# VH-VL binders against q8ixk2r445to577: the designs that were tried, part 38

Target 1, 133 residues: q8ixk2r445to577
Amino acid sequence: FFGMLQNKGLTDYCFDYNPPDENQIVGHQVILYLCHGMGQNQFFEYTSQKEIRYNTHQPEGCIAVEAGMDTLIMHLCEETAPENQKFILQEDGSLFHEQSKKCVQAARKESSDSFVPLLRDCTNSDHQKWFFK
Short names: E, the ipSAE of ESMFold2; O, the ipSAE of OpenDDE; V2, 0.75 times the mean of E and O plus 0.25 times the DockQ between their complexes.

## First folded at step 1 (VH-VL)

Design x4 (framework fv_axatilimab; at its last look DockQ between E and O 0.10; V2 from the best seeds 0.00; counts 0 for: pae E 12.4 > 2, placed apart)
Fold by OpenDDE, second read of step 2:
Structure x4 (fold): chain C 133 residues (1-133), chain A 127 residues (1-127), chain B 107 residues (1-107)
Amino acid sequence: as target 1 above (133 residues)
Amino acid sequence: EVTLKESGPALVKPTQTLTLTCTFSGFSLSTSGVGVGWIRQPPGKALEWLANIYWDDDKYYNPSLKNRLTISKDTSKNQVVLTMTNMDPVDTATYYCAHRGYYDILTGYYKSPFDYWGQGTMVTVSS
Amino acid sequence: DIQMTQSPSSLSASVGDRVTITCRASQSISSYLAWYQQKPGKAPKLLIYAASSLQSGVPSRFSGSGSGTDYTLTISSLQPEDFATYYCQQSYSTPLTFGGGTKVEIK
């Protein structure tokens, strides 16, 4: 699967990654932004290694969850996907992080009027449902 | 039309708990991005933010009052409730609830000012 | 916490005057700044959001500008109905904070 990763509950919002430096693509948080289908900031790929890969830049980035965190941070992809980079996109649209056993939920950030994907306890909320478009 | 109305006691004794209810219409707390906040204003003084609650039950409190505040919502009743414990005369103020969060119809961008306010309810803390 | 310093605390002006109110944040708030108008006995009314976006129904004589830490509300030609207290508010981070207010009085 590839393309824009859109949230069901938070209508018209997609995964978005826009690092401040194109030459330093790792270490920043993945956010949610209006789905615009333009540019490279909203193009993601779900791979056979269960990665959510940001491959519009080289080297390629992979979404990771750092220890003790609930945010999605861009790391470099590795030949073998590390455990903190493994997600299961289930048929029901839930995006499950294997290591934390949490689900990715579209949430509001009480700063900068923004939205972000956060790890939360898994529920049946549409805000935890995702699909590629 | 968006409307909000605060209700609760006009008089509270020191150390008692204040419970205020915000009843609103014209919007729903089931809508993504929508929130309701509480702001108070002592007589003749500036505005002070108290707490926010959003559609997904996410809550934010003013740290200076966090241990005294609890905010909750009943989406089905279009109500938001604020409780404040251990009231003191210094807490005498007009308490407002306000709508927060909308998508600009022209741009689609999310904005979160307090764009609609209740008329406010005066709460006096006195023995 | 982000402190919002509003100046002046009060001013006297006449109808037709150009009025300028300043709001300074203790740190950059990236234009997440709102301006409110409050008349006696009434709830605040939103005038401007995102530093410069005029809300629907607000007269064009009101304008907002600024960036970083410094923001300004301008009333190009003060009208009788504009005598009120104005507040700035940052929404960049919690806790949300308001300025101390600026009372615009009749000279």
Scores: ipSAE 0.613, ipTM 0.885, lowest interface PAE 0.9, mean pLDDT 95
Fold by ESMFold2, look of step 4:
Structure x4 (fold): chain C 133 residues (1-133), chain A 127 residues (1-127), chain B 107 residues (1-107)
Amino acid sequence: as target 1 above (133 residues)
Amino acid sequence: EVTLKESGPALVKPTQTLTLTCTFSGFSLSTSGVGVGWIRQPPGKALEWLANIYWDDDKYYNPSLKNRLTISKDTSKNQVVLTMTNMDPVDTATYYCAHRGYYDILTGYYKSPFDYWGQGTMVTVSS
Amino acid sequence: DIQMTQSPSSLSASVGDRVTITCRASQSISSYLAWYQQKPGKAPKLLIYAASSLQSGVPSRFSGSGSGTDYTLTISSLQPEDFATYYCQQSYSTPLTFGGGTKVEIK
């Protein structure tokens, strides 16, 4: 799949990656932002290796979760996907992180419009359901 | 277990800047969604929210205190620092820091805005 | 800003009484409401979150209800350890705001 990865429960919000330096794509957190489809910040590819790739730039970035953390961080893609970069997009729309055995969920701090994807225990919440637009 | 403790001066003179430190354990501000807030309570009065800071350095301030507040964190030291400028006797209060709860996946709400509190530190502003 | 009006400001009650405390928000807060208990010289303690969800370790005699702008904390049978001041707090939007408090006293 390729496109904007949208949350079902947090309507009209998509995965977004906006590194402060367009030539340095590693080490920053993935966020959620209103889906707009403009520029390259909201386009991701789900690969046969179960990666979520930010591949509109070279070198390509792959979403990872470091051990013991719940945040989604951009790493460099590798020829063979490391275990911490493997996500299973299941038939019910859940996005399962294989190594941690947790699901990606949309989260909100306050009534602000600052939203991020985080790993949480898997449930059937629509905030844990994702689809490509 | 989650613990928080406030530290700082017990007495401040009018016009001085107050600096308070919240030192905590049992959680980390490197964890996404986690925050620490400051709340104060004048003697015999209601609680008043001052500021929050989150893991991603997002900061929120009570606008009634104008630009008197600055909040910052040092994640490696498990500390959050609040500064409040131009202190006045009306600012005499007990100051608390508190943990901001995580998103409650079952209800769609935060588990709690402030589920763990420090013991508080009394700050007196006296000329 | 969302103002929280808490009522009554104080009340006197006997052990075993049913006690009801209300909060009214100046606009709908969609159940983004917490209740805290505070004893003299101590920090507040969370009782209820999301308007009606009981925090773990809190006795079942405490309950919360309400929606929109009107919310209620109920203590079904007041115990000696329940004499305290109670605060509501909205978490719908910043600035986060507390009610004025309700002091529950013996007698």
Scores: ipSAE 0.000, ipTM 0.550, lowest interface PAE 12.4, mean pLDDT 85
Fold by ESMFold2-Fast, scan of step 1:
Structure x4 (fold): chain C 133 residues (1-133), chain A 127 residues (1-127), chain B 107 residues (1-107)
Amino acid sequence: as target 1 above (133 residues)
Amino acid sequence: EVTLKESGPALVKPTQTLTLTCTFSGFSLSTSGVGVGWIRQPPGKALEWLANIYWDDDKYYNPSLKNRLTISKDTSKNQVVLTMTNMDPVDTATYYCAHRGYYDILTGYYKSPFDYWGQGTMVTVSS
Amino acid sequence: DIQMTQSPSSLSASVGDRVTITCRASQSISSYLAWYQQKPGKAPKLLIYAASSLQSGVPSRFSGSGSGTDYTLTISSLQPEDFATYYCQQSYSTPLTFGGGTKVEIK
């Protein structure tokens, strides 16, 4: 699968990665932003190794969650995907992070456009359901 | 149990900088979804929100006061610090810090703005 | 900024009365509304969140309702300990804003 990774509950929002410096493409948090349908900073690939890959720039980035954390951070992709970069996209749309046993959920902070994906205990909430557009 | 306590000076002179510390227990600012905010209340008046800080160091400020406010956290000490510059008599108020950590599982949003409050610390600004 | 208008500013009531306080937002806040109780000299205490959800430990005589721009706090049978000032607060958008408060006084 590839394309824009959209939330079922937050229907207008997609995974978005727009680092402030194009020369510094790793180390920043993945956010959610209004889906624009143009790919670019919202274009992701779900690989056979269960990676969520950011293919807009070189070198390619892979979404990871550091031990004990629940924010999704962009790391460099590795030839053999480490466990912290593996997400199981289930038939119901859940993104299950096997290492932590948690699910990716859309979360809101202090404004209507301030959304981020976070690891949370798995529920059947539509905010934990994702699909490629 | 969640508890918070404000500390800082009781009296500040006009033009000085106010520094307030919120020390808490019963939760950690390393826990995802958790935040701490500052709210003030002038004597006999309504509550006014000042600033919020979250587990990921994301910060929000009241725009009317943004150029005067700085919020920071020390997660290892269970503390949040608010600094406010150029104090004026109109800033005389009781200052509260409060826990902001409810996460509505069904909607994926924060719907409990301030569920536990400190006792408040009175700051008087006069010469 | 979202303006929160509370009415009335004050009211006098007797023990056993049904009390209703209203809060109107200048725009839709999608139930991102909380109600607080504040007694003289004390910090506010959360009563209701998400417009209608009762905070743990709060008596069932307190209830919240509403959607969009219009919200109400109801105390079904006023008790002596309920004489206080009540505030609504929106958390839909920054700056977070509070209503002006409603003082519930003994008649």
Scores: ipSAE 0.101, ipTM 0.660, lowest interface PAE 3.1, mean pLDDT 87
ESMFold2 (binder alone), look of step 4: mean pLDDT 90; pTM 0.931
OpenDDE, look of step 4: ipSAE 0.500; ipTM 0.852

Design x5 (framework fv_recaticimab)
Fold by ESMFold2-Fast, scan of step 1:
Structure x5 (fold): chain C 133 residues (1-133), chain A 128 residues (1-128), chain B 112 residues (1-112)
Amino acid sequence: as target 1 above (133 residues)
Amino acid sequence: QVQLVQSGAEVKKPGASVKVSCKASGYTFTGYYMHWVRQAPGQGLEWMGYINPNSGGTKYHQNFKDRVTMTRDTSISTAYMELSRLRSDDTAVYYCARDKGYSSGWYPLGYYYGMDVWGQGTTVTVSS
Amino acid sequence: DIVMSQSPSSLSASVGDRVTITCKSSQSVLYSSNNKNYLAWYQQKPGKSPKLLIYWASTRESGVPDRFSGSGSGTDFTLTISSLQPEDFATYYCQQYYSTPTFGQGTKLEIK
């Protein structure tokens, strides 16, 4: 699966990674932004290792969540995916983070009107349902 | 002084293409989406599409997707909108407009709030 | 596309009058997770670019006089000018940004 990872509940918003410097592709938070349909910073690949990979820039990035955190951060991909980089895209569209046992939810960033994907307790909310297009 | 300055009026024949420019100043050009909106004489506003100046990514309205191309040049903070295969009913004032957006913390990001800064408009007349 | 319908298409008023303009969307522009309405209002004077007045249905843009107010939620929205001034004679447009942007057809506010 590859393409733009869109939220079912927050209509017209997609996973987006727009690093401030093309030479500094890791360490920043993944955001949600209006789907533009052109790939680039919204193009992600779901791999057989359960990674959500960002390869618009080199070196390739993999989305991860650090222990005790709820934000999705871009890390460097490894030859063997570490547990904090594994997400199960379920048949119902849920994106389950294996290490934390939580689901990715479209949410508003604290004290702002921007949207970001965050780890939350799993529910059947459309804001926790994702699909590639 | 946040400002968008557009290129001058154009007169084109049917079948030709027109390319309108929009030069931004007074803010971080790559931090905000740029929309293109047109207005035919005596008519309302019609959204054509937007470009993300940071990524170059675009979204076009279905009515224009086969004829419009939006680009940008970050070195001169300028956005462009090219409309091809012009028809007489493409006669309109074409506006560029900045998405109201805001900063996401570590860098300014455009988010879709509406359009807070508008260019002065470029009149495009299509006549034989 | 979400269709935006404005009423009236034109309205005649005098300085000092209270004016209301209505906007209706073909589907809800309220996002339940943040409880915000993705609705803006613009003012356009003849020969000039549109000017943003209100966003999030009721938040006034910086520098916009407090006589302008927006209200409503979901599909029904109103722009109110509490005491019309000479500079307020213009065409007013609502716009949704919940999905692909669409504008209402405009309401022309004319001097009586």
Scores: ipSAE 0.005, ipTM 0.536, lowest interface PAE 11.7, mean pLDDT 84

Design x6 (framework fv_retifanlimab)
Fold by ESMFold2-Fast, scan of step 1:
Structure x6 (fold): chain C 133 residues (1-133), chain A 126 residues (1-126), chain B 111 residues (1-111)
Amino acid sequence: as target 1 above (133 residues)
Amino acid sequence: QVQLVQSGAEVKKPGASVKVSCKASGYTFTSYYMNWVRQAPGQGLEWIGVINPSGGSTWLDQKFKDRVTITVDKSTSTAYMELSSLRSEDTAVYYCARVRDYYDSSGYYSHAFDIWGQGTLVTVSS
Amino acid sequence: EIVLTQSPATLSLSPGERATLSCRASQSVDTYGYSYMNWFQQKPGQPPKLLIHDASNRATGVPSRFSGSGSGTDFTLTISSLEPEDFAVYFCQQRSNWPLTFGGGTKVEIK
């Protein structure tokens, strides 16, 4: 399954990845941006291995969270998905990060008008509910 | 110069709570995660948890989840770790240590504890 | 959790000798083509000091006599020629998997 990964609570915002250097697609933070603003930078694939893949550039990137962190960053995809790259999209729309036991939440970046997806304790908030469009 | 300065030694009775502070200076406080690690006398290092000062989100080792609270005061660039229901096995030196929360334009940045506080000895005895 | 086993527990050597310290992980700490194993030095009464990050990268200001190697589950810290200030406890630490874990330490002491 492919599409734009949109937030139910922050209704006009989607996962977005726009690295400064097109030849360096890994290592930068995933952000949230208006769903129609960035075109192909908002196109993700949810795989059978529970990965969220970014296929706009080669090599393919996979969203990951490093141990002890709460920000989502882009890493290289592996042949077998490591645990820190596994997200379970649940029936209620929650995006559960298996390794940390936390959910992805749309949050305002402090001291700015920018929004980012962050790991937070799982709640029934619409800001933690996601769907592909 | 980058520094992390921790509060002074504490002596507590079993069942009490302790709150250790870690004041950061010389860098942008919200650009680094703050970790807490403890070391019992003569023993190894044990990771407790981490906080993102920008958003306040925390990851805790499961064994500490019900007893530890990590917070920050951004106006004073200070992180706090509070440990409740103290027992004698909680006697340890408690350290704060910083780490980067993102990768740089090279595609990789060292996510290692590069700067540590001097440590706070917490003694739990009756 | 990943368990890190350091050996030997104590290494008794003289200045000028080579020290080889081992750290074995209960499962691979390799992620994204990197080996997420760090090494720290600790002297009595002081906090740990970062020596090596991500298996083989020497931290800023760390002398060239310190080197790290290994991948997967087997890692080594080497001190090519011990100086008096190198007699300390050394810890390995993994950042590959949650929770973050440390090895039990290897004490390098004067023979």
Scores: ipSAE 0.008, ipTM 0.635, lowest interface PAE 9.0, mean pLDDT 85

Design x7 (framework fv_cosibelimab)
Fold by ESMFold2-Fast, scan of step 1:
Structure x7 (fold): chain C 133 residues (1-133), chain A 126 residues (1-126), chain B 112 residues (1-112)
Amino acid sequence: as target 1 above (133 residues)
Amino acid sequence: EVQLVQSGAEVKKPGSSVKVSCKASGGTFSTYGISWVRQAPGQGLEWMGVIIPLYGTTNYAQKFQGRVTITADESTSTAYMELSSLRSEDTAVYYCARDSYRYDYVWGSYPYFDYWGQGTLVTVSS
Amino acid sequence: NFMLTQPHSVSESPGKTVTISCTRSSGSIGSNYVQWYQQRPGSAPTTVIYEDKQRPSGVPDRFSGSIDSSSNSASLTISGLKTEDEADYYCQSYDSSNLYVVFGGGTKLTVL
């Protein structure tokens, strides 16, 4: 499925990707921003390969987490999804990153007053529950 | 620079309606939210509702549901707030205010009221 | 669905520091950003703090914002008080369920 990926605990906030340079669509951190309903930088697709795909730009971007890191960054999508780009969207809304055994949580960014999705130990917190709208 | 200029003071009878305008100049009109906030004499700020002209979307405070209508005319960069069934308790200064979040721009700021109109005094008197 | 509660009035002498609190009645104060507006008599409000602690261009460093999760409150602190700081101050946040704007009741700051 696809659409705006919204947080259950931090309501009104959605996955958002707005890279600083439109000529470089990869390598930047995914953020959370107020849901605006326009799609575009908040439009994501969850694929059968367990990817979270950003289809607004070509080539298409896929959310990834590097080993040992906790931030979600945009990588180029590959013909066969690598393990660091696979997220299991659970029936309860948890977004589980299988390679790290961690869950995606809405969190306040340490160096600023903005919000970002980060990998954290899995809990039943609403801040770890996501849904497409 | 961005300015919000409101229509002039009104004196209305109980039971009538009032329509206040808010004309935006500078910047883009349609891509920002415009809120209406009132303040009765000696009282605090009370939010009435918002319009996002780009979407044609409105949201109203429950207290004003059924009595308030907020509209926008993108061709004239003007937002309107119409309040019906006026009572003496509706005597207040009515402000329009722009939300800082730009709905068409990925680098938009978090919403706060970055520009305010000068206010319109509406007096409801018999 | 929630209220923001401020003291009705505070007063302090010029040069001193004053803190105005804004307490959220339900849900976490950290769930939504808090803004602070200054309103002088006869004037429209102006923003002095947004996103909990950010200052717009032109607002002096004497103004600062903070969040205290333990008391479920936001605070506006004004140091080095000047007579021109005398005004009403309003905190404001959003109800996450409907992006409903919520204002605090306002605090009258008297500098004497």
Scores: ipSAE 0.005, ipTM 0.544, lowest interface PAE 11.5, mean pLDDT 83

Design x8 (framework fv_traxivitug)
Fold by ESMFold2-Fast, scan of step 1:
Structure x8 (fold): chain C 133 residues (1-133), chain A 127 residues (1-127), chain B 107 residues (1-107)
Amino acid sequence: as target 1 above (133 residues)
Amino acid sequence: QVQLVESGGTLVQPGGSLRLSCAASGFTFSTYYMTWVRQAPGKGLEWVANIKYDGSEKYYVDSVRGRFTISRDNAKNSLFLQMNSLRPEDTAVYFCARGSYYKYGSGSYLPYYFDYWGQGTLVTVSS
Amino acid sequence: QSVLTQPPSVSVAPGKTARITCGGDNIGYKSVHWYQQKPGQAPILVVYYDSDRPSGIPERFSGSNSGNTATLTISRVEAGDEADYYCQVWDSYSDHVFGGGTKVTVL
């Protein structure tokens, strides 16, 4: 699967990665932004190794979660995906982070009017359902 | 219509043993994680033990590990807590509770919260 | 391994709003669940996943969770809401953390 990764509950929002400049593509938090249909910062690939890849820049970025954290950050992809970069996209649209046993949820970023994907206890909420456009 | 009914609580001397039972009805018992939570007189809730829906995984709070054993009999819709080497600090009302339902992969379930509780059974450990 | 801090008591007049807080480092990144326990009775789940309500729980019960504080809000409080309230988070299969509980007293 590949394309814009859209939230079922927060209907107009997609995964978005907007690094401050093209020479520093890793280390920043993945956000949610209005789906614009143009790909680029919103274009992701879900791989057979259970990675969510950001292929707009080289070297390729892979979404990861640091131990003890609940935010999604961009890291460099590795030849063998580490456990913190593996997500199971389930048939019901849940995006399950196996290492932490939690699901990706669309949530409001604290102290701001913006939205981000966060790890939360898994639910049947539409805010935890994702699909590729 | 979900019901959990605990039994077995009684007065026990320090160092003694006791087995608590929980009878479940009104749901498919074999698909849920089950939990024991206790509450000492006048105190708050403390999670004690957790058991996977098929009995293959068991988890305990540090203070009871090695002394308590959680088990289940899915054919009889029953949950058990075998309590050995009881201490005065184990005095509490013991509640049976059903873990929340969540399925991932081929059938693993995760208990994030407890949606139904029994009325509890009092265990007193005293001479 | 997390520690959840609740005020030991909250007093509220009938018809007013009660707010029960649950403090924890970065608790806004966790899912918080709330239980109501009346004297001599079992706890019942009143709010789960921060703000969802089980079937049968009145809309007067609501929840929020942000930063270091989760809050259970009971609007238009009734005498029957007098109880102990506990917050809870799941950290792992062997680590279910409860707050110390808050006794809500209705005048």
Scores: ipSAE 0.015, ipTM 0.679, lowest interface PAE 7.5, mean pLDDT 87

Design za1 (framework fv_zigakibart)
Fold by ESMFold2-Fast, scan of step 1:
Structure za1 (fold): chain C 133 residues (1-133), chain A 121 residues (1-121), chain B 107 residues (1-107)
Amino acid sequence: as target 1 above (133 residues)
Amino acid sequence: QVQLVQSGAEVKKPGASVKVSCKASGYTFTSYAMHWVRQAPGQGLEWMGYINPYSGNTKYNEKFKGKATMTSDTSASTAYMELSSLRSDDTAVYYCARDKYYDSSGYFDYWGQGTTVTVSS
Amino acid sequence: DIVMTQSPSTLSASVGDRVTITCRASQSISSWLAWYQQKPGKAPKLLISKASSLESGVPSRFSGSGSGTEFTLTISSLQPDDFATYFCQQYNSYPYTFGQGTKLEIK
């Protein structure tokens, strides 16, 4: 799968990655913004190794969750995907982070009024359901 | 400079429909949600809903479901709000207002000048 | 729906006064509150977002505070241009809701 990774509950919100410096693609938080389909910042690929890849800029990034954190950050992809970069996209649309046993949820960012994808205890909420468009 | 320019005042009879337009300029039209807010004479503001101009997807305040229809024309950078089966209590000033793309904030940084819709028998 | 209640509904003040307008939410909205100024015959103008973040170009005499269910808008030294109606708006939950407005009029 590839395209815009959209939330079922926040119908118009998509995964978005817009690093402040084009020369430093990794290390920044993944965010949610209105799906607009114009910027390459909303284009992601879900791979056979269960990675969510960002290939718009070089080097290619893979979404990861650091130990003890609930935020999704962009990191370098590895030849063998580490466990913190693996997300299981399930039939019901949930995006399950196996290493933490948590699900990706659309949530409000506490330091601002923007939305971000965060790890939360798994529920059957539409805010935890994702699909490629 | 960002501008939202709305269509002119309308006077309608009960049971009619009215379509208000909101033409955007000075920014990328498809990057920001367009909200609609009404204000009855001498009263407060009431949020009606929004449209995502890129996708065409809408979110309505349940009070206006089946009453209001929001659409957009990307080539014209124009949003529309149509009210059906008009009643006297639909008399109000109708505003379009831009949400910020940056954070999908739910608060409105630019507003149209307003369109007065009067429903009289 | 979250009900937003403003007090007072009307406030009379003089130039140079410090004025405070209160906004209360029927349930917690964290800090997801905006303040708008509306002059007669004109569209509302955004003053403050996130309860306390002053919008670019808005005079520093305006300030916002609060979290949860109680919020205030303060004008530290009232100017002639400040006589207007002020509205609070929550954006924590759909549907977005506004307070009924506080009309600030010359004493």
Scores: ipSAE 0.007, ipTM 0.603, lowest interface PAE 9.4, mean pLDDT 87

